# Designs tried in a protein design chat: VHH binders against q9y6x5. Part 295

Target 1, 379 residues: q9y6x5
Amino acid sequence: LPPKLLLVSFDGFRADYLKNYEFPHLQNFIKEGVLVEHVKNVFITKTFPNHYSIVTGLYEESHGIVANSMYDAVTKKHFSDSNDKDPFWWNEAVPIWVTNQLQENRSSAAAMWPGTDVPIHDTISSYFMNYNSSVSFEERLNNITMWLNNSNPPVTFATLYWEEPDASGHKYGPEDKENMSRVLKKIDDLIGDLVQRLKMLGLWENLNVIITSDHGMTQCSQDRLINLDSCIDHSYYTLIDLSPVAAILPKINRTEVYNKLKNCSPHMNVYLKEDIPNRFYYQHNDRIQPIILVADEGWTIVLNESSQKLGDHGYDNSLPSMHPFLAAHGPAFHKGYKHSTINIVDIYPMMCHILGLKPHPNNGTFGHTKCLLVDQWCI

## First folded at step 14 (VHH)

Design ga16 (framework vhh_8dlx_2)
Fold by ESMFold2-Fast, scan of step 14:
Structure ga16 (fold): chain B 379 residues (1-379), chain A 119 residues (1-119)
Amino acid sequence: as target 1 above (379 residues)
Amino acid sequence: EVQLVESGGGVVQPGRSLRLSCAASGFTVSGNWMGWVRQAPGKGLEWIGDIYSGGSRFYNPSLKSLVTISRDDSTNTLYLQMNSLRAEDTAIYYCATGKDYYSLAFDIWGKGTLVTVSS
């Protein structure tokens, strides 16, 4: 039987939630599996970029999904307009579900993972759901488990995406313990439902399951706003993305726009594209704009308006508040093993190893995850 | 000490709807997975569907369009709503749960409630 893998993402699940709240179902999953306490995600710490990094093993400058809102200066195309399904945005990399289908009579299945309802390199998962936030977790789980159990060629790679706790993290902020406790208890209950469903269908013992997330969440405030309109007039630039990383396309000389912005607020860093820190790996792509503004943790960039967001993400990927975790269970994984940190780009080559796939060139390091795996020599 | 008591059965006309209740005592419905199973005269047990502790619901595909499982955590009660009843739905209906959250089988059963669909 070929090995099977289910990759599950709970959007915006900050790693330290595991220490501040009770997760009885997730802790039972971890007890018989592995836990990576921190996953260092890619910059910018946003949903589409990091979900695509998980499944390609590439930094954003390499896979091309550099933000949730993008502009390509060469083709003059805009992304994030009306749920744009143009394959152009996704074609700079090959995600694992495509590679999985192009090898030895295998199928992929997808329940809402970003990019899975778009044909990429003329390939779409054999089983997929068009993105619709109104579809319940139960319906996504039912479809995934039916496809894992009833497909020919067999589904060997499946993905499942859920929007919480990110939506509530934005609405309430991560410091709202009452509301976050309720939301996180619901997430834990869904993890329990996932495990129980897999057990009842006879899938649990032979399926590898990874539970992870794309980023964390930090507390924002009306007292921590950067009003861009106080720095520069709209006539000088086109705004491609706003907060907490603003993508600025100058209408006039780039140096003049830079000079108006560079000392405007002590709570943001202003970079010309070539001056973006190398550690971000956020420089070598036409979709990265000529000037990038990076707000300090918890600060929101606004245009002469208040922000209703009490939580946000997108900040510097060195911040622990931006880090998710990774938990896994199944025949490929050790039982009861705890690991401190991996890079989010390391997940892709690990998944390729589990599935017996040859990975495309990537920025991950297989050695970082080998201690999680039973067929590898750790140490 | 754990007890399940079904109610709401009886004689119903074809095409009508019926809601069955299952009152739980000695444990909390929201802390356990629960389901409904039926047995028609002279037939084996037929699984109807489950509701898990987190609220996820899974149904027998043959019955999915005809039934809905729900619960009221404040009254510690499980429900089975049945629509468009047919003579073939005549059966004893049981609510059931596992001995713990991770049990794969129904270990704890109610006494059952009879539903007769006749004209």
Scores: ipSAE 0.043, ipTM 0.607, lowest interface PAE 6.5, mean pLDDT 90

Design ga160 (framework vhh_8dlx_2)
Fold by ESMFold2-Fast, scan of step 14:
Structure ga160 (fold): chain B 379 residues (1-379), chain A 119 residues (1-119)
Amino acid sequence: as target 1 above (379 residues)
Amino acid sequence: EVQLVESGGGVVQPGRSLRLSCAASGFTVSSNWMGWVRQAPGKGLEWIGDIYSGGSRFYNPSLKSLVTISRDDSTNTLYLQMNSLRAEDTAIYYCATGKDYYSLALDIWGKGTLVTVSS
């Protein structure tokens, strides 16, 4: 019987929520499994980039999904959450479901994970759902568990994506304890339903389950706005992405645009592409624009308007507010083990090890996750 | 101490709708998983659907468009809404909680309510 893995993402689940709210179902899951308290994600701390980093083990400059909004100057193509189906954007890396299908002649299944409804290197997940935010968690879970039990070749790698608590984090902000308590209680209940369903179908004891997220959330305010229109006129540049990391494509000399922006706000760093800090690993890709603006935590870049966002992400990946967690349970994992920190790119080589797959070259370090695994000695 | 009492059955014309109730006593429906199962005369048990503690609902694919499971946490009651009833829907309907809907090993079952679809 080949090993099986279900990878679950709750979008925008900040690690510190675990300290400030009660999660009885998640705590029961962790008690018989493992917890990594902080996962250091990749820069930019956004949904599409980090979800693709989890399944490729690569920094954004290497896998090519460098933002939620992108522009390619050579092909003149645009990427957005409403225009994400062109394989061109995804073909700079090989995600784990493709490796799973090609190396081992096994099947993959996907419920809404970014990229799984796109043929990548002419390979699409064996079973998948086209992205539709209106589809319930229950329908996603029902399809995944059906495919895990009723597929030939067997489904050995499955993914499940859920939009909360990110949507509510944006709407209410992470400091709204009343609203966030209700949202997080609902997520804990969905985790309980997930475990109950896997037990009811006889899957629980032999399935490896990872619950993680792509990023955290920080509180924003109408008092923390950077008005880009007060810095520079629209005639000087094309805006590719806005907040909290703005991607600027100059229509005039790059140095002239840089000089107009560099002293505009004390709460924003302005970088020429070659001056982006090396620690971000956000420089060596044509989709990264000539000038990048990085807002300080909790600050929102706007165009002569107010922002309705009370929470946001995309900020510096060294910020604890941007960090998710990772919890896991199953035959590959120790029981009752707590680990402090891993890098989000480390998840990919760990998953390849669990599934018996040879990883593609990646930025993760298998040694960082050894202490989580029963078949490894962590020294 | 735990009791499940089904009600709302009766004779109904083909094409009509009917709502069944399951009143729980000694346990909280919102904190437990529950399901509906039926048995037609001379046939085996057929699973209709489940609702889990967190509110997730799962249905028999052959019945999904015809049934809806809901609960009222304030009255501690589970419901089964049935639409477009056919003669083959004639059965005793049970609400249940337990580890296996298809086994004879009962954890907790109601006594059932009879639904007859007839002209």
Scores: ipSAE 0.013, ipTM 0.484, lowest interface PAE 8.9, mean pLDDT 89

Design ga161 (framework vhh_8dlx_2)
Fold by ESMFold2-Fast, scan of step 14:
Structure ga161 (fold): chain B 379 residues (1-379), chain A 119 residues (1-119)
Amino acid sequence: as target 1 above (379 residues)
Amino acid sequence: EVQLVESGGGVVQPGRSLRLSCAASGFTVSSNWMGWVRQAPGKGLEWIGDIYSGGSRFYNPSLKSLVTISRDDSTNTLYLQMNSLRAEDTAIYYCATGKDYYSLAYDIWGKGTLVTVSS
């Protein structure tokens, strides 16, 4: 029978939460599996971009989901993260569920992972749920396990997405120990439910399970605001995305807009597109705007207003606060092994290897994940 | 010692609702999975549903629209709400749990509470 894989994401699960809070169920999962303590995500460190990088192995400039709010200069189309199901935005890459369905007589299943309710290259996940944040973890888990156990052709790749701890991280900030401890304990309990359900259905011993996240979270404050309106009038530009990475489309000469912004705040870097640091891999796509503003960690860009967010993400991907973790368990993985760091783009070729799929060209390096796998030598 | 005590059974008219309780001692209901199972006279055990430690609930598809499982973690009590009762629901109702969180079997059972649905 072909290998099976369940990929689970808890949005905004900062890696160092594992060191600052207790996770008895996750710890039991890790004891008989593997832990990668830090996953270096892609820039910008936002939900849609990083979730698509996990399943394509590509930097944002290559897969085309470059932000949660986008404008394509060639087609003049606009993207928002609320209801945009236009395949145009997703077609610059081939996610793993599409590859899984096209290379073998196999099915894919999805409970809310970004992109899974969109036909990409005319292929939609065999089983899926239309995105709805009101749907409980219980309902998502029930559907995914039903599809894993009762499908023909067999479901060999499944995804499960949950919005926490990101929503609470934004509301309370990651330094609110009291509120974050409640939220994180609930997540650990949900991990317990997941493991227990898989065991009760006889799936646990033969299923590969990856638990990961797209980014971390950093503390914000009303004392750390950058008022963009203090430096430039709205008549000069169209705003495509605001904070903490602002995407600026000039209405007048680009140099004039740049000159008004370049000294706006000591807590913000201003880049012409061609001057964006190479290490970000955030330059070669028509959806990346002519001027990009990057706020320093914990600073929020605003338009003559206060911010209600006590936590945020999107910052420089070199920042440890932006890093998630990866834990995995199953027949493909070693037991009790800890690894320090991988790149988020490395997850895709590892998953392709586990499933026996030929990966599409990608930015990941299979060698970085070898030590996690029982069928590989890492020396 | 882990003990489960069911209550709330009795005679009820067809079409009515009934709520059963299961009081747990010797363990915390939120730390273990728990389920409801019934046995009608002269028949085998029929699974009703389970609630897992994190609150996820799974039901027998034949009964899902007619029952709700819930718990009160503050009183360490499990509940089974039953609606639109019919004569076929006449049975001894048990709450049960495993020996530990990872147990795949009902190892610990209450003594049961009788529900009779008649005229």
Scores: ipSAE 0.237, ipTM 0.702, lowest interface PAE 5.2, mean pLDDT 91

Design ga162 (framework vhh_8dlx_2)
Fold by ESMFold2-Fast, scan of step 14:
Structure ga162 (fold): chain B 379 residues (1-379), chain A 119 residues (1-119)
Amino acid sequence: as target 1 above (379 residues)
Amino acid sequence: EVQLVESGGGVVQPGRSLRLSCAASGFTVSSNWMGWVRQAPGKGLEWIGDIYSGGSRFYNPSLKSLVTISRDDSTNTLYLQMNSLRAEDTAIYYCATGKDYYSLAFDYWGKGTLVTVSS
């Protein structure tokens, strides 16, 4: 009887893919639901930061997942890999599944969404799968639908994460129409499978479903490399994160490191932490390093080596190539409505509204999403 | 040879402020990384903060609301301003220069100045 929501992420699903490829199953989903054509994500435009922003409604400097690789200057801890399960990294925010479980008699379920296999504020998702990229979409879907139908207390919030089209976007680049067409058709088929499974189980008519992504993808090239070793010796700094946003921890005078880097490449902006543009909301956190390098779109920062990536993300969040989309269907949503843009931090307060949850303080604006919802007046 | 001489320590009452000085010789303060580190009785070294040649400052987040680091390039002197002193601020305070700012391994240290916070 309480409202239910399934949040699905296809990693690296660039908004403009919707214009360049056919998605018959997704188009049928949208026809009876809503589409937001562009979602403006947070900086940096990386997987862990943006997935955590979706479920907290916070900028990266506020929720603390500031990159996929991090160093905390206060505690001297390293985020050693993307599967690090130390709650320390996640405890600067309260994600929606924790809020859902802390309010009366509700459960959460998770199939691989970043952070859901970690106890955050001593609370882990009621049902979850430990992250394993080898687990099929079908197995993730089978578990999530089983938990939606068979839970005590009832599962009211569920998440499902899939690594494509990000992995193929990196391998082939978004301009490889032949390979990307095949990958995106497979994703559309998975969306069809999702809808069919929910219909078969009697869940479709009463479940709110959001399909979104964390970022887009841009084309890279061997002709667009920035060799950091040409500017500065490795002995002068510790590299916390490399490309396309390099996080530099100086081993010598910060000004000496900055001076070696500032004129290194016309295709890279070099910022002292206090000079990072305010519009990024990427400054006020101990995990943001003293010097940040930001490559121009399509440029890759390397260390005396070639890059094998033909596509990448992490770039300026004002770039349309970095933007995902959002599609939704269910009793909370209008049918056949198209909206131009929202901020990725706006998703959290919208989801809280749908679930009847009181949101934690956040950077989202509910007014930006109210036109998607049947119980709101779109003024 | 590099020499660092701290001064300004002493007995101070809780809630009051104190400024420590570090006179540097054998190098130019404005051209080098300088830092402050303290050691409370029976405890390990605790990094307070530092200042780089360009004037940029970094602080231990646990202390940043309570301390300010500054320098006078004309007198080749580094300062540590401390406000709202508490009993747990009782320590020997060192000024130092180094290359590895994310660790407590410094090239040169002063002999320290004792600060005792007592009523």
Scores: ipSAE 0.000, ipTM 0.092, lowest interface PAE 24.4, mean pLDDT 87

Design ga163 (framework vhh_8dlx_2)
Fold by ESMFold2-Fast, scan of step 14:
Structure ga163 (fold): chain B 379 residues (1-379), chain A 119 residues (1-119)
Amino acid sequence: as target 1 above (379 residues)
Amino acid sequence: EVQLVESGGGVVQPGRSLRLSCAASGFTVSSNWMGWVRQAPGKGLEWIGDIYSGGSRFYNPSLKSLVTISRDDSTNTLYLQMNSLRAEDTAIYYCATGKDYYSLAFDVWGKGTLVTVSS
C-alpha cells in the first residue's frame, strides 16, 4: 500500500570506481535493480549544493545552497559548516521530506543528510539526528530501520548519509589504489550490511532503496597549485570561498580586481558573474559573488601555502571524474536494467512519483528516469 | 560440516561481567551473518544482537547498553561481552548463523552455553 523510500548517499563516490574496484554486494544489489552509470551533478560539484539538489530537484542558483561557504549580499549573512543551522540559507527551496510531511500527513526520517537538522519552512524531519561525523554508520542505520518499522504516522521517506569515500578521497587521492581499495571494500561491506539488515527486518522486498552520491573526486598534487597572492593583494577583495571554485567579493572596482586575476594562471578561468557559462546554471542568486574563479581539473587554489589535499572536487560538472552513479532496488524499479546517464536534478521528481507526492516546481525532467520504473513506458 | 560451539558460561555474581565465545568450523565468521539468542528457563527465545559480514552490529534495544558483540577473524571466533549482569540474564545463550532473522530461520545453531547469575 503506501510506498516507502530510503535514499542513501555515500559522499564522493566517483562513478568509475565501479569499473576499477570490485563491489560484490553492490553488484548483487544492481543485478535485481537498476544502475545509472553516470549522474551529471550540478555546479559547483560540492557536498551541500549537490545533496540539496538531490532532494529539491533544483539547480544551486534556484535552491540557494550555492557552495559550502557562502555570503548573501542582500542580508549580509555568512554561511559556513560551523553556522549552517540558520533556516535562512535553506528556505529558497522545499526539500522532499517537508513535502512528504505536509501533503500526506506522513513522517520522514533522517540520519545526517545535509539540511535535515534544520527547520525549513517551519518544518523539520519528523525523526532526525543532529549532525555529528563521529556517529557510526551502524548507529545511523539502526535508527533509520527502527523509525521505518515503529513510526505512527508511518515513515514513508528516509535518508541516510555517510562521509566516505569523500574523506579518504581527499586524504589519499583517488589514484592511491592501495588505500582506496581498503576504503571502497569497507563501503561495499556496509552496503552488504544495509541489505542484510533490511532483509532481516522484513523490509527489503517492499522498500524502494536508492544508493547514490553527490559528486566524484579527482587527483590533486603539490605540483598543481595556483597562488592567488602572486596576482592580487588581500586588501583588494574579501574571499568567500577558495578552492577549486573561488568566490571573490571586490573591495575596490570590480573591473580592476577582474583584470588582476584574469591572467593569473593558465589553469584557472576567471568570470564576472554575468559571464559565467549558461550551462553551469550558476548565475541567478545573490549568494553567487561578483567574480568566480574556476580551477582546471586537479588544480588547487591557495593563498601562498601548500595544500595537503591529494584529492578534491568542486570542478566543472561536465568532467566524468566529478560524476557519481545511482543504483536502486525495490517494487518501483525494473530488475537488471542499466541506463547511461541522468541529471542529478531528475532524482527529485522520480522520488515524488514513487511516493505519490506532487513535486514543487523543479529543474528535473521526469522523462529522463521513466526507463527505470516498472509503472512507466520509456521511448 | 558447519558447526558452532559456545563456551564461557557458568555461575557469575550479579553486577559482574562475562564474555561468551562461539568457535566456528566449516566456514569463515567474517564472511557470514552471525547472531546471539538466549532462552531463559520457561521462556521463549530472545534475540540479543547480530554482527553482519561487513562488521555492522545491531542489538536488541532493551539490551544495547549491556552487551557488545565482536569477532576475531584470526581465530574464527564470535564473542558476546555482557556487563552489569542481573538475575534476569540467567539463560542458555546460543550462537547462530543464517538468513532472514525475521522468520527466525537460522541455518546453523550451537548447542548453547548456560549462564546462571546468582549469589
Scores: ipSAE 0.091, ipTM 0.597, lowest interface PAE 5.3, mean pLDDT 90

Design ga164 (framework vhh_8dlx_2)
Fold by ESMFold2-Fast, scan of step 14:
Structure ga164 (fold): chain B 379 residues (1-379), chain A 119 residues (1-119)
Amino acid sequence: as target 1 above (379 residues)
Amino acid sequence: EVQLVESGGGVVQPGRSLRLSCAASGFTVSSNWMGWVRQAPGKGLEWIGDIYSGGSRFYNPSLKSLVTISRDDSTNTLYLQMNSLRAEDTAIYYCATGKDYYSLAFDSWGKGTLVTVSS
């Protein structure tokens, strides 16, 4: 019957971890599937923006989730932290689960993927779990596999999100081999558990599975801090997002705020919105603030205090440290194939192809991923 | 090659708790998926739950609040903790393992241990 796809994200899984740590279960998955060694994500290299780019195929300026913290000057709405359920923030794009439900008589299922607990264009995932970080990987997997086996209309698209290794990457930093080894071994074991559960339930042979991530992680230090309070007084601006990309909303003249910031630190770039580099595709949205500050890799922007973060992300998307990987297995994919690099926006049109869906206009290129797929010619 | 030996069964009063053990030899419990299955007199096999190599646990929904599966990797032993035992929990309890990641069924079983819930 219809093709099925399970999309799994391990938040903050830096591509280079695959070369520096052992992943026997992931290696077995890849041996009978495909590996893309680097996925070039969108700027800014943060969780909500990149997760939404994966499922829409759009740059952040086009899908509207431009940061984990956002402000819209016209409506005066704030997107705080990451658990805002106002559809306003998500309605600038159509994610794949909505397309899946609207184009065909099919269901979608979601375990915690960003946006799946929000009605988008009046459509919410057919089966979903409200975001709660305390819910175990096992419970998320149990619900997804139950829905994949016991749904009418059939669940053809399912998503599963897990917060590690991002949380530990922030706490320990990616260079802490002892702690990261323990964390990444646990992730590899969870991949093993996922495969075993799918086999036990008779799903493995006919299910397409993608394992990917939204971004990487880089080492931070108390020796690499940028103190904004030494540059400008809090009374002159509203801070929408802080580090490593600060979003500044001036309370006074924009030029005055810019002049106070522009030479404050040799380890950050200060941009007026219209001067943001074109290669970022980060200009054409009202939720992008009048001034942005972009810290150099490994530098943390602070407000006259120390940072507890030993690792962070959000930096320039050209940095290999910010890149995740993509691994996939299933009837749509070649076996034992390695590919160098794709863009994160290319995942969406590939997934639409696998599911037989007509993609909404997007920034991805199907040609970039066709070498991963059976019955496709890439030469 | 693979041996599984269950222990800890016996006569237990209603409402009490009991922990069953399964000692494994010929393979490493932390590298394989394992589970517990029971058979009550005159009934078919009833799946209790599994623990996978990575530590993920999956339970029969009818039993989830009453049982806990765990393992000790240093002693290569699987455990089943049962709480609030009732007469209907009287059964032979088996531990089982699937070594082949492509197996959809348990490939190796112990001989079982009898649990009788009686006053």
Scores: ipSAE 0.000, ipTM 0.406, lowest interface PAE 10.7, mean pLDDT 89

Design ga165 (framework vhh_8dlx_2)
Fold by ESMFold2-Fast, scan of step 14:
Structure ga165 (fold): chain B 379 residues (1-379), chain A 119 residues (1-119)
Amino acid sequence: as target 1 above (379 residues)
Amino acid sequence: EVQLVESGGGVVQPGRSLRLSCAASGFTVSSNWMGWVRQAPGKGLEWIGDIYSGGSRFYNPSLKSLVTISRDDSTNTLYLQMNSLRAEDTAIYYCATGKDYYSLAFDLWGKGTLVTVSS
């Protein structure tokens, strides 16, 4: 039987939530599996970029999904959540479900993972759901498990995406223990239901399951706003993305725009594209704008208005608040093993190994995940 | 005593709706996974749907548009709402549960309640 893998993402699941709240179902999953306590994601620490990095093993400058809102200077196309179905945006990389379908006579299945409802290099996930946030976790799981049991060619790679705790993290902020405890308890219950469903259908013992996330969350405040309109008149630029990383396309001379921004706030860094720190790996792509503003942790960039967000992400990827975790269970994984840290780009070559696929060139290092796997040397 | 008691069956006209109840005693419905199954005369068991401790519901795809499973934790009762009933829905309906959260099979069944769809 070919090896099978289910990749599950709970959007915005900050790693230290595991230390501050109780997760009995997730703890039982980890007891018989593995835990990576901290996953260092890619910059910028946003949903679409990091979800695509997980399945391609590439930095954002290399896979081309550089933000949740983008502008391509060469083609003059605009990307937003409402028009993310244009293959143009996704074609700079080959995600694992495409590789899975093309290298072997195998199928892929997807419930809402970013990019899976788009034909990428003329290949769409064999089974997929068009993105709709109103579709329940239960319906997503039911479709995935049906496809895992009833497909020809067999589904060997499946993905499942859930919007929480990100939506509540934005609404309440991660410091709201009352509301966040309720939200996280519900997620733990869904993890319990996931495991129970897989057991009921006879899938549990032979399926590799990864539970991870794309980023964390940090507390924001009405007292920590950067009003961009106090720095520069909006007639001088087109705003491609706002907060906490603003992508600025100048309508006048780039140097003039830069000079108006560079000393405006002590709580943001202003970079010309060529001066963006090398450690971000966020420079070599036409979708990265001529000027980037990076707010300090917990600061929100606004346009002469208040922000209703009590939590946000997108900040510097060195910040622990931006890091998710990874837990896994299945025949490929050790039982009861804890690992400190991996890079989010390392998940892709590990998944390729589990599935027996040849990875496309990527920024991950297989050696970083070896101790998680039963067929590899550890220590 | 640990038991499940179904009720609400009877004769119902085609096209009508019916709600079945399942009263649990000796254990807590909200702490266990619960399901509904049925058996038509001369046929095997057909799974209708499940509800898990966390509230997740899963249905037989052929029946999903026709049925809804719910529970009332305060009365320790499980429900099956059935809509647009047809003659083919004539069956004995059973509620069932696993004895704990990680049970892989139904450990406890009720005696069933007969639903007859006829005019």
Scores: ipSAE 0.012, ipTM 0.489, lowest interface PAE 8.9, mean pLDDT 90

